# Designs tried in a protein design chat: VH-VL binders against Regulator of G protein signaling loco (loco). Part 36

Target 1, 177 residues: Regulator of G protein signaling loco (loco), of Drosophila melanogaster (Fruit fly) (q9vcx1r247to423)
Amino acid sequence: AALECRVIVGYLGTIEMPKQISHSSKLQTVRSCIRKLRQEKRQPTIVLMCITPDSLSLQSSSGGVLATYSSARLNFVSSSSESENRFFGLVTSAVHNTQIEEEYEPSAGSAAAAGHISISHSCHVFVIDTKLIEHAQHLQRAHEFRLQCTRDPISNLCLEFPNNSEYVVNLVRSMYT
Key: E = the ipSAE of ESMFold2; O = the ipSAE of OpenDDE; V2 = 0.75 times the mean of E and O plus 0.25 times the DockQ between their complexes.

## First folded at step 22 (VH-VL; framework fv_tezepelumab)

Design T1 (at its last look DockQ between E and O 0.70; V2 from the best seeds 0.00; counts 0 for: pae E 7.5 > 2)
Fold by OpenDDE, look of step 22:
Structure T1 (fold): chain C 177 residues (1-177), chain A 124 residues (1-124), chain B 108 residues (1-108)
Amino acid sequence: as target 1 above (177 residues)
Amino acid sequence: QMQLVESGGGVVQPGRSLRLSCAASGFTFSDYYMHWVRQAPGKGLEWVAVISYDGSNKHYADSVKGRFTITRDNSKNTLNLQMNSLRAEDTAVYYCARDSEYIFTDYGYYMDVWGQGTMVTVSS
Amino acid sequence: SYVLTQPPSVSVAPGQTARITCGGNNIGSKSVHWYQQKPGQAPVLVVYDDYDRPSWIPERFSGSNSGNTATLTISRGEAGDEADYYCQVWDSSSDHVVFGGGTKLTVL
């Protein structure tokens, strides 16, 4: 059976990141994205996050796939500020081939249209629903997503319903880094 | 441990100038916006100014605009407030405070780390 | 300029719940933050973004924000909770940080 981790999280939204972000500023940028979406008073959408070695996917309660990111696109993951541990951001990368359609003036020789490769980054923000931590509280949600809970014997928590964002961040990091 | 320590307060006459400093430690200073907030004796909190992480952006309260200048030296982990043309109403404890996180755009501010404050008295 | 209005004082008996209000025009659309200040001390952040709480702040402190009123709630009031409490917002129109006038909480 392929290694798979499943967690229920709230999806808040996606923010396009600035074009030039240094590696050293990724954490702060993610935090800023989290803050922005929170300030917009967005309501989270409950989703199932499936984490495999090959891809990370988001699924709805109806079983529909909302998004799939290959492992190669997963760039960065981090929790929010030190003051709270409910939010985390996932940064994905996309490669864009901007074919400059050079207007073919007929006369000049086949200058190979040097395709400019550009890379964009997006921050996807998630939140842990603290109301779903207890097994009795998330039974209905588990059923909706057709999940069978796996109880951790140490914490006595269900693995599919994390109690903090750091847990999810660590899962993602352990899978891809 | 995260710490802010203000200095430079004192007693000055109206019309004079004073420079406050705030020394930051225990965190990456250059990653945060910084604020000055003041409190007159027996009164409430009044926001004074904010400066962006690299000093490229600054905002001031109307009451101090044109008279006060907020600056920072990230190489020294210091925040400064140059106060010119001081008035009696500028008498207050001045606090430096850290904004909650790094901001690349103006999404809003709150302050999670505060200094102990330094007293400025403007009197004839 | 944007204005925040707080009652000047609130009193509660020990063990009772204190509620401190902060009024502002359409404040429910803003993020409200709360600070506690004890005599002779610097302010301390107790609630941010309407309802979130720093991890080092007791769960007795909570916040809400809707319509024209934000509320700081302190459950099971203790003598140690006696302080001045300030609400704060950021006003995007003026790009100013705005504080309320403060509320003195007495636990007697």
Scores: ipSAE 0.062, ipTM 0.694, lowest interface PAE 4.0, mean pLDDT 89
Fold by ESMFold2, look of step 22:
Structure T1 (fold): chain C 177 residues (1-177), chain A 124 residues (1-124), chain B 108 residues (1-108)
Amino acid sequence: as target 1 above (177 residues)
Amino acid sequence: QMQLVESGGGVVQPGRSLRLSCAASGFTFSDYYMHWVRQAPGKGLEWVAVISYDGSNKHYADSVKGRFTITRDNSKNTLNLQMNSLRAEDTAVYYCARDSEYIFTDYGYYMDVWGQGTMVTVSS
Amino acid sequence: SYVLTQPPSVSVAPGQTARITCGGNNIGSKSVHWYQQKPGQAPVLVVYDDYDRPSWIPERFSGSNSGNTATLTISRGEAGDEADYYCQVWDSSSDHVVFGGGTKLTVL
């Protein structure tokens, strides 16, 4: 069947960034979005992130799908910095074909009469709750999400409760790049 | 290996000028805000200035505003500090430091990579 | 003109926990960062955003921030932890980076 990776993460929120993001600035844009949301000191929503070749989805403990991001929409993923290991961001893209209604005179050489392609970006920010790394600390969460843990023989930690954001970033990168 | 190397320090008389530079390597310099921070002998750290990744936004400590100018050359991976009208209280070790923030200036700067510093002595 | 206040010195016995405070008006609403500086060396970031660590800093270093006080905690203090420690914030009202006056940690 299909390849699937599952991890428990905290969802902090989404920042809408409609301006075009160049390749050289994507890393810093994600880092800035992560810092903005973490410094607002929000309470994260604990979700199950399911990563498959076709999509990345977020599920609640009740089993409902909260969001799905098609693989075609996954633009970029990164942690906050080389020195930080609990937070990461996902950038999704959307292409809009705007219908422009004219308020100006149509014959005044208006560029607004042309159909416009616009690209918007959303940065979705997540956190790893490191209090959940140890088996005794994550038992209730695993039960709530009906999750059977997979032990990593190298680290002896549960793969579904990672100890840092870089592990999740690498899972996403390996799946979609 | 991320590295910041300051140069241009020395002994100068009050009222003179000095230009410091900082060479960056091991990271994409043009992605980061950069700082100058100074430390007078036997004293604490004092922030001097910050410059945005593209040089379009700058902030200065009140003690240096109007006398010091922070600049950068992203094609050469260099940060600079032009120090005019130097005073005895400008005597310090001057560090360049990399900020981790890029876009949102209202949440706070912090410096995760520091140089070794260059000594500036202003005395008659 | 935001001010951060640190005690000038703190002493701790080897193996014991050191706590270094940073006082500021409503500092709990700000992100607090901590630097270690050993004699003759450049500062090193040890804690950022109140309680996080760079990956190369041992877990013995931790932080907290609420109300008017932020605290750097160093558990199982070692002679190698002897240094000056500075807290730092960004003050958005003045557009200034602000450092505390520094705290000399002695391990006896």
Scores: ipSAE 0.033, ipTM 0.618, lowest interface PAE 7.5, mean pLDDT 84
ESMFold2 (binder alone), look of step 22: mean pLDDT 92; pTM 0.949

Design T2 (at its last look DockQ between E and O 0.57; V2 from the best seeds 0.00; counts 0 for: pae E 5.1 > 2)
Fold by ESMFold2, look of step 22:
Structure T2 (fold): chain C 177 residues (1-177), chain A 124 residues (1-124), chain B 108 residues (1-108)
Amino acid sequence: as target 1 above (177 residues)
Amino acid sequence: QMQLVESGGGVVQPGRSLRLSCAASGFTFSDYYMHWVRQAPGKGLEWVAVISYDGSNKHYADSVKGRFTITRDNSKNTLNLQMNSLRAEDTAVYYCARDSEYIFTDYGSYMDVWGQGTMVTVSS
Amino acid sequence: SYVLTQPPSVSVAPGQTARITCGGNNIGSKSVHWYQQKPGQAPVLVVYDDYDRPSWIPERFSGSNSGNTATLTISRGEAGDEADYYCQVWDSSSDHVVFGGGTKLTVL
């Protein structure tokens, strides 16, 4: 009954974003993270991205849940550039308390708050395997993830195996922004 | 629309100093690492120096280290190169170039916007 | 310290494919960028990150990088492609940008 979209993507990795870049363009930040992981020349890990209004999750072919992000923590998503449309970055946020301390209610005193609050951002980088566009080419992957492929009547492509990052980027944006 | 314009080139005697400037327009200058690249007459490209977006990190080619200083003024959208103790081998066209990278100092630099260059001639 | 080696020149007939090589120890683990420079002009980026192009560069320009060799390929070569071509990497061990020596492409 709930709206759910599923997409096969290649996971390249995750970067903790430095705070000093917070005044910069979000798009430029994602581009830098994508470039960092591309230069490591990693082999992508194929995952199932499950997208619902409440959360985005990543699952392995064995069915294990690798990560789940509530919609409140999905900060930004973008592809890298017009000429590089296979890659996209997903920025998630997390709230941290920098120290942990036992608390008792104080009597009248300073306005100082207990604990420190910080926000960190992580950029998760993915790639679209364009070799999987044709139905015959992605059958093995669909079998591994136990997917029933959905043919889009407009594009004639399987929705679970897109031909570039823009479909996934727009899907994530429509669900969370 | 994006533009880099170098200035300050000229003829100078060995051992003297010269200051180059590069004026940037059409992009947010303070977001980008910036480079100087030079080319001696009839020769290939030689990287000279890089400076981070906020000026906190600088790297120099060995041939100029200790003699050249790269600086920037983000309030004026300018990149500068102070060249001291000039030698005949420093004779070149000097290009200002914008780096594509601005977050991570240790990879991937390429130069997507270049100026027209300014000629520096060091001769007696 | 890190060295990139390019052939000094490459010749190709009009309409044919030109290949310009850039050799370096384990260059396949690095991101390779390519610049075109015509006489009296500044360099222009034509390929970055091994095989990506700026949006204004035609698909006739392509790149590859594996092992010890990166290659710039220009299909259907034209007189307008005559230029010097430079490969470039960033070397993490020295924190230096390194250019190849350049290759003069002639279309005859």
Scores: ipSAE 0.163, ipTM 0.677, lowest interface PAE 5.1, mean pLDDT 84
Fold by OpenDDE, look of step 22:
Structure T2 (fold): chain C 177 residues (1-177), chain A 124 residues (1-124), chain B 108 residues (1-108)
Amino acid sequence: as target 1 above (177 residues)
Amino acid sequence: QMQLVESGGGVVQPGRSLRLSCAASGFTFSDYYMHWVRQAPGKGLEWVAVISYDGSNKHYADSVKGRFTITRDNSKNTLNLQMNSLRAEDTAVYYCARDSEYIFTDYGSYMDVWGQGTMVTVSS
Amino acid sequence: SYVLTQPPSVSVAPGQTARITCGGNNIGSKSVHWYQQKPGQAPVLVVYDDYDRPSWIPERFSGSNSGNTATLTISRGEAGDEADYYCQVWDSSSDHVVFGGGTKLTVL
């Protein structure tokens, strides 16, 4: 059975990065994205995050797949801050082949349209629902998502309902780094 | 360690010009918006200007608009403030400060790194 | 122009809780930041985004923001907390950073 981690989180939104992210600025970028979406006072959408070695997917309570990111697209993950540990951001990369549709006038020889490869980055922001930490509180939600809770013997918490964003960040990092 | 060091302060007569500089170190300077903030003796903090990470966008306080120009040289990790037509009310300690945001938004920026400031005195 | 209003001074006894207010029209819809400034020193960020705190700032410092008032709370006040405190926002309508007038905190 393929290693799979499942966690229930709130999805706030996605921000397209305006420029390429330097490695040194990734943390700051994620923090900025989190801050932006928080300020917009968006209501989180509860989703099931499935983390496998090959991909990270987001699923709705109806079982529909909302998004899938291959492991190769996962660029960076981080919590917002030490003092605010409910939010985390996931940065994904996408490769775009801009085929310069050279309007080939028929007469000019097949110059191989040198496809310019561009890379874009997106930051996906999530939030931990602290109201779902206790088993009695998240039973209904677990049922909606057809989840069977796994109790951690050390923390006495259900693995599918994390109490902080650092837990999820560590899961993602451990899977892909 | 992240550091900002202001320079260029001094005593000038009204109507004269002065150029302040701020040297940044310990972080990727080109990734951050930068601010000038001033403080008159015994008074509160007054925002002066902000510049975007690449210098493409600038905003000024009304009190200095048209007289002051904020610029940056990312190749040298320097922030500058050209102050023209100086007035007595421009007398203050001038601080450079780093904006916290990598992505500048309209939701509010704060300043997480400050220099120690440089004193500008405008007097006849 | 957007205006932030702070009391000019606040006094507390050692060990007591100090509260410094920052008033502004619908300030609860804005992100409020707080700076501490000691005499002869540059300002230091102590609270940002209403309630968040840099890791090097003691937990005694906290913030709240609702309605027309933001509040910086300093629990268990110490002599070392004596300083000027400034609230700050970004005003999107004018594209200006706005500071409050500052509050002098005295620990008696």
Scores: ipSAE 0.290, ipTM 0.756, lowest interface PAE 2.5, mean pLDDT 90
ESMFold2 (binder alone), look of step 22: mean pLDDT 93; pTM 0.953

Design T3 (from R1 with heavy chain N57Y; at its last look DockQ between E and O 0.61; V2 from the best seeds 0.00; counts 0 for: pae E 9.1 > 2)
Fold by OpenDDE, look of step 22:
Structure T3 (fold): chain C 177 residues (1-177), chain A 123 residues (1-123), chain B 108 residues (1-108)
Amino acid sequence: as target 1 above (177 residues)
Amino acid sequence: QMQLVESGGGVVQPGRSLRLSCAASGFTFSDYYMHWVRQAPGKGLEWVAVISYDGSYKHYADSVKGRFTITRDNSKNTLNLQMNSLRAEDTAVYYCARDSEYIFTDYGYMDVWGQGTMVTVSS
Amino acid sequence: SYVLTQPPSVSVAPGQTARITCGGNNIGSKSVHWYQQKPGQAPVLVVYDDYDRPSWIPERFSGSNSGNTATLTISRGEAGDEADYYCQVWDSSSDHVVFGGGTKLTVL
């Protein structure tokens, strides 16, 4: 059976990065994105995050796939802060082939317009629902998502309902780094 | 360790000019908005100016607009404040500070501060 | 112009909880940041984004923001907490950074 981790999280939204992100600024970028979306007071959408070696996917309670990111697109993941550990951000990359459609009439000898490859980054922000930590509290949600809870013998917590963002961040990091 | 070090302060007469500098180290300077903040003796903090990470955007407090110019040299990790037509009310310790925000147009908090440099404008 | 109002001084006994308020029109819709400044020193960030705290700042420091008032709370006040405290926001209308007038905290 392929290694799979499943966690229930709240999805707040996605922010497109306005500029190229340096490696040294990735943490700050995630923090800024989290801050931005929190300020907008968006309501989280509860989603199932499925983490496999090949891809990370987001699923709705109806079983619909909301998003899928290949492992190659997963760039960075981090929690917001030590003091506020409910939020985390996932940065994904996309490669765009901007074919300059030069509307020039195909005169015979036009050299293949060298497609300029550009890379864009997006930050996806999530939040841990602290009201779903206890097994008795998340039974209904687990049923909605057709999840069977796995109890961690050490923490006595269900693995599918994390109590902090660091847990999820570590799962993602362990899978792809 | 992240550090900001101000320099260029001193005593000048009214109407004269002074140039302050702030040297940044320990972080990628070109990624961050930078601020000047001043504090008159025995008074509170007053925001002076902000500059974007690439210098393309600048904004000033009304009290210094038209007289002060904020610039940066990312190749040298330096922030500057050119102060012209100085007035007695410009007497203050001037701090450079790093803004936490660098990707959006909104300003964040100031998480790194210099030690400040004293500017005295007196006849 | 947007204005932040702080009490000029607050006094607390050692071990007691100090509360420093920052008043502003609809400040609850803004992100409030707090700075501590001791005599002869530069300001130090103690609370940001209303309630978040740098890891090197003690848990005794906390923040809240709602309605027209932000509050910095310092639990179990110590002599070392004596300082000036400033609240700060960004005003989008004027594109200005705005500081409060500052509050001198005394631990008696």
Scores: ipSAE 0.523, ipTM 0.824, lowest interface PAE 1.1, mean pLDDT 92
Fold by ESMFold2, look of step 22:
Structure T3 (fold): chain C 177 residues (1-177), chain A 123 residues (1-123), chain B 108 residues (1-108)
Amino acid sequence: as target 1 above (177 residues)
Amino acid sequence: QMQLVESGGGVVQPGRSLRLSCAASGFTFSDYYMHWVRQAPGKGLEWVAVISYDGSYKHYADSVKGRFTITRDNSKNTLNLQMNSLRAEDTAVYYCARDSEYIFTDYGYMDVWGQGTMVTVSS
Amino acid sequence: SYVLTQPPSVSVAPGQTARITCGGNNIGSKSVHWYQQKPGQAPVLVVYDDYDRPSWIPERFSGSNSGNTATLTISRGEAGDEADYYCQVWDSSSDHVVFGGGTKLTVL
């Protein structure tokens, strides 16, 4: 019955990643980004993460859209570590066109009219507020974001307020299987 | 089965040089920052040097800067430490260690360690 | 240079909880890592990033970090826990890796 999934998460920040990332080292990269932002010990910004097949968006409690990432830009998502499951990282990619003056050598540059294309990556780090698992504790937050909770009929817990990052990681991954 | 094996330790007089090597196996060596850490007999751990995954960044403890050179050969999966102008206070077990941080200049934690090689500097 | 201070020794009765402290100015803003070293052996990572454990380290090893103190906690201490324990951070001002002086844990 749901066309989209919604979760309340804390946004910690975004780290621009190096251009070269070993395919086998993506988990270590996300873990490093999470470690760096955890070291800052800053207060998360509470946002509503809306997850659809088309895009992942972040919304404020006022309803304003803070960021939107099309599903084509989602590169990787993972939890932080073997023993810590409150944090996760979302890696997005962007395609950039490197500026090249084509009029200087028109006969030589005809095959590359737009110039070089480069890809950049950003790691967005989030945290789950596990203090909000109990329904009574998250009612005020749910009303603030204009949410009606979706009950898991098996656990009777609200899906919008998960108890760990792996639930959210699995939701995001389902877009790309 | 990740493994680091140090070699090249021995007994030398002050002012001489030694070259330590560390052979890596069981992981993609070229993805990781690598460290040398030493421990004088009966003393604690002392960080010596770090090298980035491609060798483009190196950094040294003040006590060894200008005398020691960290290098790596990713084609041979080896880490090296050239130790020149050795002093008595350089006497220690030298450990090779893999850093968890492979893509930033910031250092993480050391999750794989070698068994160490003993360097004794004595007149 | 940044300094980490550890007590030279801690004693604990078998089955009791040991706490090993690592003091440093504003250490709560840093990621703290902990290593166990038994005599004649290389160090072994037991806690990283303040709280995390490698999957092969039992959960009775735990960590905390706030203010000027990080703590390694070993619940239900046993003879096999006797070792030297070192805390470690990276110091951004010197760009150095820094170890504490080490704490010898004795299980009486």
Scores: ipSAE 0.006, ipTM 0.568, lowest interface PAE 9.1, mean pLDDT 83
ESMFold2 (binder alone), look of step 22: mean pLDDT 93; pTM 0.953

Design T4 (from R1 with heavy chain Y107F; at its last look DockQ between E and O 0.02; V2 from the best seeds 0.00; counts 0 for: pae E 10.5 > 2, placed apart)
Fold by ESMFold2, look of step 22:
Structure T4 (fold): chain C 177 residues (1-177), chain A 123 residues (1-123), chain B 108 residues (1-108)
Amino acid sequence: as target 1 above (177 residues)
Amino acid sequence: QMQLVESGGGVVQPGRSLRLSCAASGFTFSDYYMHWVRQAPGKGLEWVAVISYDGSNKHYADSVKGRFTITRDNSKNTLNLQMNSLRAEDTAVYYCARDSEYIFTDFGYMDVWGQGTMVTVSS
Amino acid sequence: SYVLTQPPSVSVAPGQTARITCGGNNIGSKSVHWYQQKPGQAPVLVVYDDYDRPSWIPERFSGSNSGNTATLTISRGEAGDEADYYCQVWDSSSDHVVFGGGTKLTVL
């Protein structure tokens, strides 16, 4: 009854960006983050991405939840380019409260240091392992994550092991409009 | 530490052949595209050739195409350049360099360089 | 056949900012990388992918790339920055690596 989509992806890393991401620069920002993490040659961590209307979560093969991003914090998702469609980036936001305290005697009734709020953005980069399209090759991963493969009767592809990043990007977009 | 060491340079006559070798250590050699880049005395960098991580794909600068052959032996962590029909304009320091590309087909930047080996082609 | 052009030399006073340009047709659509080479030494990567630095390169080194020009910027130039600087791209249409002709930076 509850809508849940599941995809096996490789997590490459996260880049923290403390400034606001404008709509006009979101695509270039994601593409730059993807390029940066690709060039750092990180070994992907294989995770299960669970996508529901309320949140997107990452799970280990043991079933432990590694991260959860509520739908309200999902700002943008995009692939790298049409010529390289194995990678995608997911931008999330976080609200930070930092108390600023000045060392002085309160005057005229002042009791506390001024507080302030900052908003930061993180770009999480993922890769799709296209080598797992063949059923025999993804069986080990399905076993590790206790997945039953859901076959698309039209494409014959396992929905949990897609052949490119655009499937996942479109799935995330359709879930969170 | 990551290291590339070129060898096989020397003085040869025009029209002769020479084989350069590059020994890699400190990283998984078979994951990376590899390049040869040369620099004539007093001149800039000139790209020579690239080979994919598994050796299945190779590209050459027009100035050396048909005369030079890039190869690799992943079991010995070595990159090679066979240089045939050498000309005076091939006189240069030859560097081997690691491409930043891990195991994908895309090419990036060269993040590890050897110290070079000198090839002199003169009568 | 893709060509990158650099000025043959750039001079700056100590403490001033040096800017080294790399010109190419629509270079803003490419990833530009920059190398420093001191006499008798192998090249060293200083900027990659237009504006990123290896963690060991000082933040005085920065890059930009748009339109037909990429630029390497070295703030607070010092004698240790004197070197030849090369820009480089990968040209996907020819599957060739292309270097610029090099720029000699002097700090005087």
Scores: ipSAE 0.007, ipTM 0.482, lowest interface PAE 10.5, mean pLDDT 82
Fold by OpenDDE, look of step 22:
Structure T4 (fold): chain C 177 residues (1-177), chain A 123 residues (1-123), chain B 108 residues (1-108)
Amino acid sequence: as target 1 above (177 residues)
Amino acid sequence: QMQLVESGGGVVQPGRSLRLSCAASGFTFSDYYMHWVRQAPGKGLEWVAVISYDGSNKHYADSVKGRFTITRDNSKNTLNLQMNSLRAEDTAVYYCARDSEYIFTDFGYMDVWGQGTMVTVSS
Amino acid sequence: SYVLTQPPSVSVAPGQTARITCGGNNIGSKSVHWYQQKPGQAPVLVVYDDYDRPSWIPERFSGSNSGNTATLTISRGEAGDEADYYCQVWDSSSDHVVFGGGTKLTVL
C-alpha cells in the first residue's frame, strides 16, 4: 500500500504570491498570506488532505477532488507562528509558457516563438479545526469523508484529525523534503 | 541581529528643514515596509509616515502631509525623512520602525525599532 | 479619523493580573497590536494580530479583541512590567496607522 497520510483541515483560500519573493522571505510571505485571509474572516471549507509521495490532493466530503498538486509543485510549507498554531500555508509553484505571440507578419519563416517560461507561486492557507480533535467530536465528519480513524497510541489522538498545524507541516515536510 | 539606527536629529528654528536617516542592518531591507513614528516629550506615540518596500507607495499623517517626505534607498539600506517647514509641535523623538508586512498594502505591526533621534524645533 | 482610546493609567499589585483596554469603533474587525515602552527606551512589540506573541515575550502577556474593545492582559504582574503600553491598528479608510493614547501601568 502506497504511503499515504490523510488529514482533515479547513481550507481558507489561495493567494497569489508576488513574483519577487526570495527564499529568505518565504516564511514571512506565508505569514502575511495567512494574516490576510484571516482578516477577511473567510469561512473555512472542510477538506480531506491526502499526502502521498507523488502528490498532495484536496478532496471534498462528496469525494470530489478539489485540487491536486504534484510533489514537484510543492515549494514551501509553514505554520503561522509559534503562538498561533492553527493556521498553516502551503506554497505551490506553477510554470507558465507564455508564448509571446509576436504579431510578426506571416511572411517570415516560423521561427518558433521562444516561449518565455515564467514561474508563479501561490499560497494555500489552511486551518486546524480544534473542535474536531476529540474522537467523539469528529465521528460524524470521519463518516462523511469515509475515513477510518487511526489512533496514535502515544497521544491517543486520531491521526486524521490533527490538533495543531505543526503536525501537518511536519507530515508535508517529511514526505517531500 | 536586526538593527535600525536613526540619525540627523538636532535643534532647528521654526520654518527650517531637517533630514533624518535610518540605517538598517541584519535583515533584507528591501523586503519590508518602513515607518517613521514620533513621540513628543512626555506624550504618546504618533505615527508619521510609511513607505512600501520599493518606495512606490507612501502615506503620511495629516499633521505632516505636505511638509514631510519619506524616502528609501534600498541599495544603501537607508530610510529617510525630509522635514520641511518645521513647527514647534514637530519637536519629538523620531523612531524608524520595520513593518511586518511587505507584500500587501495592508500594514502590519512594527517588530523592529530604532533607538530614536531627538528633533527640537525652537525659536 | 479613527481613534483608539486607552485609560491613562492602570495599577496592579504584584502577582495580580493587569488588564489594559483599547477602545475603538468595531475594533474587533481590525488587527490590534501592542507595544511596551519603558522610560528612555524605544517601544517593544509585545502582542500582535490581537493575541499573537513574539517568542521572546513571556506567556504572561496575552491579548484579546472583540466588539469595540481590545485588551492586553498581563498575568502575574511584576515590577519589571511597569511601562507605558500602546495599542495600534491600521485604518483602511484613511490608510493611516493609529496609536492609542497609551496607558501607564504601575505595579504597586
Scores: ipSAE 0.391, ipTM 0.782, lowest interface PAE 1.7, mean pLDDT 91
ESMFold2 (binder alone), look of step 22: mean pLDDT 93; pTM 0.950

